# Ledger of designs, part 18: VHH binders against F-box protein 7 (SKIP32)

Target 1, 328 residues: F-box protein 7 (SKIP32), of Arabidopsis thaliana (Mouse-ear cress) (q9xi00)
Amino acid sequence: MTSDALTIPSELESALRLRTVQYFITKRPWLDLYGVHVRPVPPFGSTSRKPHFDPALIHRCLPDELLFEVFARMMPYDLGRASCVCRKWRYTVRNPMFWRNACLKAWQTAGVIENYKILQSKYDGSWRKMWLLRSRVRTDGLYVSRNTYIRAGIAEWKITNPVHIVCYYRYIRFYPSGRFLYKNSSQKLKDVAKYMNFKASKSENLYKGTYTLSMSDDKIEAAVLYPGTRPTVLRIRLRLRGTAIGANNRMDLLSLVTSGVNDEEISSTEEDILGLVEGWEDDETHNPDIPAVSHKRGMTAFVFVPFEEVDESVLNLPPEKMDYYVTG
Key: E = the ipSAE of ESMFold2; O = the ipSAE of OpenDDE; V2 = 0.75 times the mean of E and O plus 0.25 times the DockQ between their complexes.

## First folded at step 7 (VHH; framework vhh_7sr4_2)

Design L4 (from K4 with Y107W; at its last look DockQ between E and O 0.57; V2 from the best seeds 0.54)
Fold by ESMFold2, look of step 7:
Structure L4 (fold): chain B 328 residues (1-328), chain A 123 residues (1-123)
Amino acid sequence: as target 1 above (328 residues)
Amino acid sequence: EVKLVESGGGLVQPGGSLRLSCAASGRIFSSYDMGWYRQTPGKQRDLVADITSGGDTKYGDSVKGRFTISRDNTKNTVYLQMNSLKPEDTAVYYCARGYEEFPDSGWTFYDYWGQGTQVTVSS
């Protein structure tokens, strides 16, 4: 028995008893969404999208400030194409002050001194190299984890063991300030995206928190509070990666831990839940009525979706149209 | 889009009965947990009853023995039969649909809500 085949053996065995076995073994052309294949996506940096465009026309129509902003949002592939369109764009792409400003904004929580240390020690003093190679969370969209699990339905005359699929999502939006938003919902990405902001206080199951990025720049620690009479902290550990260098468009979910928090701790902080639980062991709880639990289900990797792509994303497809099923 | 529409509210005398209905849009109604909550002005929503996809029911302490939740998969509808109504049952009643973020944990999160139906128990 392999580790993959037995991670949810009872649910898999239930499906094998039923006609849903065919559903799990059908061909899945969508499975490569979690692979490392990368498609160039020019919606960010729209000035490079139309090869028939006169590059001088684009230069004439854009103020330098907007041109810098466009280049800072480009993936490395698109940035290479932008440097080929005219001398002005090539010069702008090579301007070290442009890249310095982009880096200091992207990693602002570490502060200026630490960023200069990292620049010199790891990136040979090149701000451009740091921007292109150093992992950073994307802040121009949502990270989305689509999860499914199997649930037995109520028996009916013609179906003795009905099996149904529940589909739900984890949504994360990061901010450069070190704040983030977390939402779990069965609502689709296109319906959720408009509520993933700090002004949407009425959104169900939307939680505010803080995160930190490790010195290796690929591990994220984050936490949110589930409030109520039995307040519970959710501690989230992630590994940032990409389908290509600099893409930063995937995150693996390394752990999900829920632990009890006492009322005194909650009253002392509202915005720094992560600082409150700093140093806690995975089995630690501060309310014995709420034991610490390391959850093993609902841990599908996150896929990044830029805000301009939320309506057309394949993640809006119903579960029977997607080519994978994930242990929930 | 999932849409929940409540009906069956109204004015009733103490000791009377009402049956609330909640029609759900969506193909896989029977896979999700359903619940009824109520809210009086200035207070939080309180759990009245919920029913899992497997048919297990749970009730708030103040309504146990008087209210019954049920579901009909063929009509995509959840019901709340309210008997022996009291003036303190006066509230807006909301239908909700939920799921478990951590499967098999028993912790249901509700993320679809109806617009509510008023129930008034007076005289």
Scores: ipSAE 0.573, ipTM 0.785, lowest interface PAE 1.3, mean pLDDT 75
Fold by OpenDDE, look of step 7:
Structure L4 (fold): chain B 328 residues (1-328), chain A 123 residues (1-123)
Amino acid sequence: as target 1 above (328 residues)
Amino acid sequence: EVKLVESGGGLVQPGGSLRLSCAASGRIFSSYDMGWYRQTPGKQRDLVADITSGGDTKYGDSVKGRFTISRDNTKNTVYLQMNSLKPEDTAVYYCARGYEEFPDSGWTFYDYWGQGTQVTVSS
């Protein structure tokens, strides 16, 4: 049984060798005194040798090397924005290195080798293409759904049964690791966003879960554990979609199922709740006191809100001012 | 931001009574559930009593028959009448606003809390 030595694609080797790329060290003697080696930015290949006089001061004052370093530290969506500034920035952003890093980070759960295989087989070796076309949950913000239901109020002295509207939000923050945070709250987005992190896990109504995104049908399977005296798992099925290519800024809620979980099962799988419920039927429960329930209400779609837009989001408006139609 | 302000706590002898009040800010008080929780140092918060927007009440097992939760929507206030107080009832009592994610699921989420009021039952 010949152990098929997974030949690391030559590109992976080249990427690994990029660490060994002899950067033309512009000898800055003064930096040598501090042990700081500034790596020269390789000349961007195809830009016409003619020094395009960029009238913008920033282009005159910012060396290409520094520009590259700045871009190397930017998030992919920021790179996208940067590409709209000028021609120079647009070309700089096209560097495969930026997109490689973004892709490998975004799909890190698949591993480096698998990502390269996918890159070659499905995306013609283009990291940028892979970034744009391969479905991914966004991690640079929150997915938010607004839900409302009507509840009967206390019949006071007068004949008319008051009807009340309750508004609440579901918040999901995904991580590249396959983990996500889930919060259900009547609080506004701007307030909740501050606490949607793993460090704040002690906050009430913040739950941790695991998720998977299918490569074939853009479906997300997610599971959250409701801790307490009656441990319950919430199984969430979503469909990822976008308003534009690469946006991935909408999720349709396909199903919500709550099921009972045995304490013993929880103790064994603290980190992989999704794995625990893998293969469960929708009507399956592992706690006789907690029936499996498929929920049909509160199935509004999720809208993605980047962290940078959290404060300005329309979702912060009171229900009375919000248009019923979240422009899907 | 919804603010909840508790009042009425204090020192009482065993067998005594206290009435806690929680005043809520905002215009939509009547739409939400209200609850009382209590917490002792080093322990988790426990539900004492809950009242829905519809007036349905739920009580913790330890306080059933002794405590009564009520609400006045005109005053945006929830009350906890505590009778026959025991030393075991000593805790910080918190008012909370709640809602159900899934109607009739039994899961009530509380997302706004008061600062708490100390209730001490001692001889």
Scores: ipSAE 0.483, ipTM 0.795, lowest interface PAE 1.2, mean pLDDT 82
ESMFold2 (binder alone), look of step 7: mean pLDDT 77; pTM 0.768

Design L5 (from K4 with R27L; at its last look DockQ between E and O 0.63; V2 from the best seeds 0.55)
Fold by ESMFold2, look of step 7:
Structure L5 (fold): chain B 328 residues (1-328), chain A 123 residues (1-123)
Amino acid sequence: as target 1 above (328 residues)
Amino acid sequence: EVKLVESGGGLVQPGGSLRLSCAASGLIFSSYDMGWYRQTPGKQRDLVADITSGGDTKYGDSVKGRFTISRDNTKNTVYLQMNSLKPEDTAVYYCARGYEEFPDSGYTFYDYWGQGTQVTVSS
């Protein structure tokens, strides 16, 4: 086991142990389950080696082209951590192309020309500054709101039964395209996350909609349709915030309104529910049998959970063991 | 975590009776609303009956007066007593558990469903 004639950079060995690089070296089937397609990174660092110079042996070192491909698929949070690994990786992460691609994907609905105008006018031409400082929804996980309320039980042999806590969750997944998925469920995060994708749109209680983000005040406008014999639209208004500048890992629920929708509106506007309700007042309904209601309960703030942290999240604890909910 | 298992389905003559049972596994069964829905092929699930945690019941128009829903929280079981059965009652019957997405709204959202049990009413 003699490897003195051929060495690999210590930065690559350190990077192979970095948790974020492990994502690119192994398959990530959880991301596939959520509908995020991630290219597997080829294996590196075989224990079987030849000390002789060999073109195949040279390719065990990660060439610049493959390093660029790895960084191009890395989430921007992980790019920041990669810049701390070594000087070679720090130089590569400072390449503006990685931050440019991240920004153009994150704000793709504005288009390339508008994003360049914003870059120059507000961020001094720095894609990295824009990524770090400009408000964006996170699309690499779920926003989760845990809600509870009290129920009395049926008493037969006691004057008063102990009250019971009902626990349910609102789950939101945003896409850079301006589409989003909404689910409310009493099922826990680990059981729901695998169905939060457009391939599972036939699954029960998963609703598709569109949203907008107003960067002047960090407000999100979103809407979904509850179909059926009493079709209703759910209008959701949120405020994006974070536990730190640029974290974007919290949302306050500002408004939750249900309104009736008539049959002609449903048949004429299938894919743009937010456009259908544009300009509606909060007390407006288009089906008098279904009054507009501004709900006051079930309004707990959302906490962001990255896909890679779903199984270990405290949000999977049963209600009696989850004694607080960190909203930031 | 809740698992719902229906039983008691089968073949019965018109005018007969059948009792469906749904066993729920879960530590907080008594806090949730329970319901029975039925589905014929190609149609949406129709409400048959539901019962709140407080014991209030609601029935679909076509079964009112003939069917009775009840629950036994000590056994984590909900029942559907089906009397005066008609051929139109033939369907797969599903047990469901729900909660109020908007608390105090009075509207139950069902997110757990059983596998279903077949009820056939025929001569």
Scores: ipSAE 0.510, ipTM 0.765, lowest interface PAE 1.7, mean pLDDT 75
Fold by OpenDDE, look of step 7:
Structure L5 (fold): chain B 328 residues (1-328), chain A 123 residues (1-123)
Amino acid sequence: as target 1 above (328 residues)
Amino acid sequence: EVKLVESGGGLVQPGGSLRLSCAASGLIFSSYDMGWYRQTPGKQRDLVADITSGGDTKYGDSVKGRFTISRDNTKNTVYLQMNSLKPEDTAVYYCARGYEEFPDSGYTFYDYWGQGTQVTVSS
């Protein structure tokens, strides 16, 4: 049984060594007094010998070291935006470190070693390429689907058989950890978004679940528990897609299945609902009082809305003013 | 903005009756299901009764035969007639707007709540 010593790719070693790389602390004696070690930003290896004098005030006032630190704290999509500002920023953003961090965070469930293997085998060792081309759920906003159904109203003496349209939304917030928040609500996006966090556990109709994203077919398996006197698990199958490369801003709803779950099962797996239902058939239920139901209604595709766009989103408009979402 | 305002709560003797009202505003009232919930301190909020937009009603087991939910769409008001009140009915009663995530599945969700009205049944 030859223990195949997983040779950590040299790059991983180098990355780990980079953590140990004694950054030449620019001797700022005054910072030493405060125990603050400012890591020197490696000179932007701009091969261009001529210091391109950028006349912009921001470039005059903001040292490269600070610029790097600012970018290091930016979200990947913001880095993308930043790259459009100027040549200097474009080159700075190309630093593999930013994309490495983003990738490792985004696919942290796979582990560091696996991510490096994938990086080398599928993305030619380019973190940026991996970020752009590898499918991932976005975590910088909400996936939202709008659904409508017709409801019969009460007949009044003057109006026979009134019908009403009810609009409700499905909200999903994914986390890199494999957890997600699920909420169904008739409330507007801007209102719901404020409460879509794990700390808001007391919010009504907010449910916690777990999900997996397939590496092969961009399918998401997700499960959430509806608590109550009749505990019900909602199994969600989605297909991740995007309107552009790297966007990952659409999800097609492939299936919605509700099934009964017994109390014993719930107690044992409170944190991994997806694991609980792993291998279940669509018609399988573990509560005889709750049949398994495959739902065919309310299957509208999800649209991603970044948090920064939540307030301005068209999804906040009343149903009467909403244009038909072309989810294509 | 959706607003639900409960009224009609108070102190009543066992066997007495109360009628709760919930006035709704900021919504197309006739389009939504309405429900009454009750909650005691430290316990979960429980469904007392609900009424669909179509007028179908559902009741909690503990209140069946004693409570009646009704609605007046012209007044945007849902009512809970509570008869034969018992000490165990003591709670804060909340009005809520409901809808179905899965139409015709029986899964009703409530997303807007009133501030509640206290009902106390004591001798």
Scores: ipSAE 0.534, ipTM 0.810, lowest interface PAE 1.2, mean pLDDT 83
ESMFold2 (binder alone), look of step 7: mean pLDDT 79; pTM 0.780

Design L6 (at its last look DockQ between E and O 0.09; V2 from the best seeds 0.00; counts 0 for: pae E 8.0 > 2, unsure alone 61.2 < 65, grease 24.8 > 24.2, placed apart)
Fold by OpenDDE, look of step 7:
Structure L6 (fold): chain B 328 residues (1-328), chain A 124 residues (1-124)
Amino acid sequence: as target 1 above (328 residues)
Amino acid sequence: EVKLVESGGGLVQPGGSLRLSCAASGRIFSSYDMGWYRQTPGKQRDLVADITSGGDTKYGDSVKGRFTISRDNTKNTVYLQMNSLKPEDTAVYYCARGYEEFPDSYGYTFYDYWGQGTQVTVSS
């Protein structure tokens, strides 16, 4: 039984060594009082030893070490924005450390070792390249689909059967952990975004689920449990796409299937609903009282909306003002 | 938590009529499908009638033409008018609310929230 010693990729070793890298700590005696050590910003990528002199006041006043610390705390998309500010920032943002952290967080479900393997094998050891080119669900906002249908009231008791146009939205919030929140509602994006979190899920009819993103075909398998006395699972198949490289800001809805789940199965897998339904046929149900249903309506593609854009999003407009063509 | 409270059940003679009411808690009653189920001892709950948020209705085969489901969104109440009652209609009737405001399919609605039930007895 040859214990296949998983050879820690050299980069993992290097990353582990980075913890031991004695950063030239500029001795700031006053910071020693607080146990805070500001790490110097290594001049990344400029072959030219010539310090790019930026006459901007901010560059004069903000030490490189602090700049680095600020960037280290920024979200990847913000780093992207920061890179557009000036040349200095652009080069600073290229530090592999920032992108490493972003990547490891984004694909944490795969584990550190696996991510390093992928990094080396598919992305030439470039964390930035991996970030840009490897598909990922975005976690800095919501995926939203707008759906419309016409409903005719066929009420036998009603003299007038008014035709109603109904507009509703599907909301998905993904988390790096492999969990996601799902909401189907007529409520506007700006309102839903306020409570689209795990803490609020009980009060706002939010449903929790688990998802996986395929590494090969950008397909997402997701499952949501409708809790209650008649537990039902919603199986969602999506295809992740983007309007630009690294955007990952669109999802096509491939299939929606609802199935019954028995109570015994739920008790055993409360946290992994996707695992529970793994291998199920589309017509499979584990509750005779709940038929498997393949849904054919409400299959509009999802558009990603960052949290910062939630209030200004066109999705908040009333149906009459909305362009039918969500530029997917 | 959504609360459903049924009322209007009782004893009625064959051929008689009853009207069941179900009051639902919540602010967005109008967006949810509502349904009536019935259950007899030892049997499964069966759908009697449902009404969508849009007002579309569906009836069980055994009650079609005799029962009418309706809703008043201003009162957050769903009604079941039961006419021409038969002994076979004897059951506990439950009000139910759908899982979501807008179901993905028009063909089937999933219900999870239930009332306590109201007894309907049809006997001579």
Scores: ipSAE 0.025, ipTM 0.530, lowest interface PAE 4.1, mean pLDDT 80
Fold by ESMFold2, look of step 7:
Structure L6 (fold): chain B 328 residues (1-328), chain A 124 residues (1-124)
Amino acid sequence: as target 1 above (328 residues)
Amino acid sequence: EVKLVESGGGLVQPGGSLRLSCAASGRIFSSYDMGWYRQTPGKQRDLVADITSGGDTKYGDSVKGRFTISRDNTKNTVYLQMNSLKPEDTAVYYCARGYEEFPDSYGYTFYDYWGQGTQVTVSS
C-alpha cells in the first residue's frame, strides 16, 4: 500500500465520484426516507489523518476474489465505467462465472436447479442480468432503523415533569443461508456492528432467526425468538426496496407482532423459527399468558449501511446533530 | 454518558446480610428500569432482581424471599438487601440500567448500561 505518489486513472476517479456524490446526497438518510427535501451538507468524517483511497493501487493490490466483491457492490452504471479502467477490470466485469457464483451464493436457499429455472425464464440466461435486477437482501452490512419518541419523565418532590427523548435502533444482519440477526438497542451503529455475528456470545439483546424473501412483491417474512421464562416470537414483515434500481438499500417495516410460544415448540424447532410460526394469524398465541400484540411504535424504515462505512456513517451522530423523526 | 457505581460488597459469613447500593448518573432516573445481576467466574450473568420505573419487582428463583430490591428516586440510587446469605451467593454483583419495555419487547427489560461490579464473598 502506497500513498499520494501515484497518478490515478480519471475514469476510475469519475466512477468513484458518482458513488461519493450519492453518499453526500444521502448524508441525511432519515429525511430521505420520510420524503423531506433537504440541503446537502459537507461529507462527515473527513479528517486530515484518514488514509486516502487510491483507485489505481486497488487494482494491483487485490486478489481476484476481492476484486469480484468490489464489483458486486457497484451499481450498473458504475460497472460500465469500471470496465473502462483497465483490461483486467473489463475482463472481470464481463466474466459470466463470477456472476454465476455471486447469484448462487446470494440465492443459495432456492438451490441450483430452481435458480437455473429462474435464470432462463426471467433473465434471458444472463447471470449478470439476474444479479443486477433480481431483488436480494444485502448481506455485506447492516440494515438500521432509527426510532425516537417522547417519553414523559416522572419528576420527584413536586418539580416540573422532565421530557425524555428515547432514541433506539433496530439492527438487522441477513445471511445468504436464510438466517439473520436482530438487535434492538440504544447503542450506536459503530459500537454494535462488531457484535452482529453468530459468534458474539456476550452481546446483549442479540437475537437469531430465519427469514424468506418473496420475489413476487419483495416482501420479507422474518421471525426471531425472545427466550427466557416467557418465551415469545417476534414476527417481522418488511418490504425490500431501494433508492435506485438494484440498490436494495431500504426496507419498509410493515408489521411487528409478538406471540407466546410454549416450551415444547422452542425445543423442537430451534433452527427454523419462521417454519414454526408458518400460517399463524396475527392474533394467534400458543401461551395464553402472553397475548399476541401488533406493535405500532418504532416503525421507521431501515437504511442499509455497508460494513466498510459503519464507523463513518451519519447514523452514529447523536440525536442533537441529526434531524430526527417523532413517531406517531 | 450513563455511569453506574456499585458499593456495599464485601466478605460475610453464611447467614449474614449485606446491602448493596448503586448510584446512577444521568437525568430522569425515575424513568428507567434498574436491575442487579451476578456472575461467577466461567458462568453467564444471572438475574438477581430488577425493579421497573413504576416500582414492580422481579427476582431470580434462587434469591426469592431472601433478597429485596428497592429504589430511591430522590437519590438516584437502587438498593439490594441481601439476607440469609449462602456460599453459592458468592459472585460479582452488577448494577444495570435499561427500559422495562422497548416498545415491542412485551414487558422484557433490556439493560444497555452496566456498572463495574462489586464483589460479594460468603465464606467462613
Scores: ipSAE 0.012, ipTM 0.401, lowest interface PAE 8.0, mean pLDDT 72
ESMFold2 (binder alone), look of step 7: mean pLDDT 76; pTM 0.765

## First folded at step 8 (VHH; framework vhh_7sr4_2)

Design M2 (from L3 with I28T; at its last look DockQ between E and O 0.60; V2 from the best seeds 0.00; counts 0 for: pae E 2.1 > 2, unsure alone 61.7 < 65)
Fold by ESMFold2, look of step 8:
Structure M2 (fold): chain B 328 residues (1-328), chain A 123 residues (1-123)
Amino acid sequence: as target 1 above (328 residues)
Amino acid sequence: EVKLVESGGGLVQPGGSLRLSCAASGRTFSSYDMGWYRQTPGKQRDLVADITSGGDTKYGDSVKGRFTISRDNTKNTVYLQMNSLKPEDTAVYYCARGYEEFPDYGYTFYDYWGQGTQVTVSS
């Protein structure tokens, strides 16, 4: 006579070690997002006398909607592994209604009819394929551009003509609604990420604006207003790309243009700054004391960092350890 | 990591003087621009003085000739010498550290701030 022990499939053990799954289990961001009270369940300690069982432990930890949030953030390889873990995970990964809802949210500005036309014409009617392959801005983290420049310093003992390295960042967070947040700061990613939300709109150098993504060429048009004694608008043009098809984790900075804005435009633009500057030429300014400037420096490409990776990102390293950010 | 701590504020009579100090922690103090700003309740922070990493100084019009900013990179400290103080100088004074968003454009953004020190000029 023998007593069988609880056996956890090796795929489940591997999936529970994934950084995305660990982040959701340990940080519990869903407690804030969905209003769901979920308590973690410890592993079962009981011995089963029946052969072959699929323990229900993991789906007691996460409701189906929260499991989908994890899956929607996975790359295709990890998603394939997740579908092998258990019946619940497999069915969630294959549920077309979750993928449809994610797609309609992500591309909500195009409207339902246009999204169905694209679904049928380019993605064979598969919402999952559309989510994984159609270009979209990521909204589950920050796009970060790390910029450096060199300044002459005050002469120091034993060093003639000293130079100093200044490091600062551009931070972008996109929302599916067509709104975005922009911040420039010398503060590190892990210190900034907590302020990249609309509740922190009074944070230093945090600006809100609107953006569009062109589906034909993956170009993003965006703008923010810089208030002050001499107010300006910053017009940002980007190209979305990725390290792999569908990754959407890089953006090239195509142009940065600063233009003067008059007082009437400041008062009227709080909701749609991009609409204000639509059709402006690159050399256009509406304050002749502030000529338009097309900037050529500080234009390092953006790297996407998911919120679960913010604290450990290499982008938090000091400038002397990240040579590829020194422009020369 | 970076912390700015102001000291030297207080109550002073018109015509008096004060010296503010700002101790900075963290690496690369000498690389960044430093500044002093002041704020009266309900108003925006106003530039009082700034000093670049290279030692160039700039002053607000209302304090020019009366205030002097300086930095000591060996002590990671920025100073503001305030002479001939007026009641209009009453404010909370903040130390700040900044950078240029667009290199060679010449505009400094400040993103580290101290806690502030109160300066009151009255009889």
Scores: ipSAE 0.488, ipTM 0.791, lowest interface PAE 2.1, mean pLDDT 77
Fold by OpenDDE, look of step 8:
Structure M2 (fold): chain B 328 residues (1-328), chain A 123 residues (1-123)
Amino acid sequence: as target 1 above (328 residues)
Amino acid sequence: EVKLVESGGGLVQPGGSLRLSCAASGRTFSSYDMGWYRQTPGKQRDLVADITSGGDTKYGDSVKGRFTISRDNTKNTVYLQMNSLKPEDTAVYYCARGYEEFPDYGYTFYDYWGQGTQVTVSS
């Protein structure tokens, strides 16, 4: 009676080991995004002759054509973020078409022809290079200047006159069209952004202006009309700079001049305030009752805050907590 | 968020008096300028009176000599004493907090407003 020792086939042990190994293999699906076999999205209209297998599920699920369309609708800042996701996205973002569209939109006031000339002459035909190196105002957020001044208080008691610190902000939203919104307020960024991001609600102290960015000196000339019984034009000169190449996230206030304007002139130039003041001297005024004043106070630099970062911005902190705030 | 709450409005006869009060929330009341504006339906809001943090006052031409603006920083309150009221003074009165962006220009900007209080002067 030969006890047939049931030799558990080695295959079962291997299968059990494989099952156990499967439990220990931490599935890191994101590693598939870093695979060496990840290929960029082919240019529009190109037929890939070789079937390319994307190892990452996300790449298999999202057709290249759709990926391209999504990217085409992204803001340049988002394209930058997208480029950090994986190799495929990084290469896809490098497509000149995305940067072309961004450039043509950003500098639309110069016209298409002029932009192409500049592209060829100054930026070696690279839209991406042009985007990064050519100065431009950002339109995906607000430029914010925090200003403080001291004011004498009312001494109720014969003691030393109390001094008070007042904090106010200047907010600028630029548009590619050469228009901008200007708001001065003591309100916090998060509150103001709600009004400036959405269709300009009839908010108080919100003004429309026009601006130009110089081609050579990163200088912005802007003008805003203060309506009222005594119309005044605010002439703003700014210098655009950045904390990094392509950032364009700082503006120095070079000059701030208020001038009187004639009512007749306003009626003729309602849409081009900058044109109205073109050629004016700094001391020029067209209302004898309103002298031209060059302001020396409240000249704090602007800091750019993307709309996406408005809620988290340090600018929302009270003044007493912002002693360390550096604009430059 | 700064809130301004007006009170003291109502119905008064011509020649009568009212005292409006505006209570401001927050700790920084003394630092800011305060103002009273009025608005009638279909018309622009007009300055009635303002008072700076330093106590300087300005009045609209139509109310000069009749109205007095004052402030109590300990109470975070601005007042508008209205005497010799006229039917033309009928309006919604708004309290506002402001600051001076251009000290050299003497322009005060108001960015916080109350909800307003109705003043009606009628026989």
Scores: ipSAE 0.681, ipTM 0.876, lowest interface PAE 0.9, mean pLDDT 85
ESMFold2 (binder alone), look of step 8: mean pLDDT 77; pTM 0.771

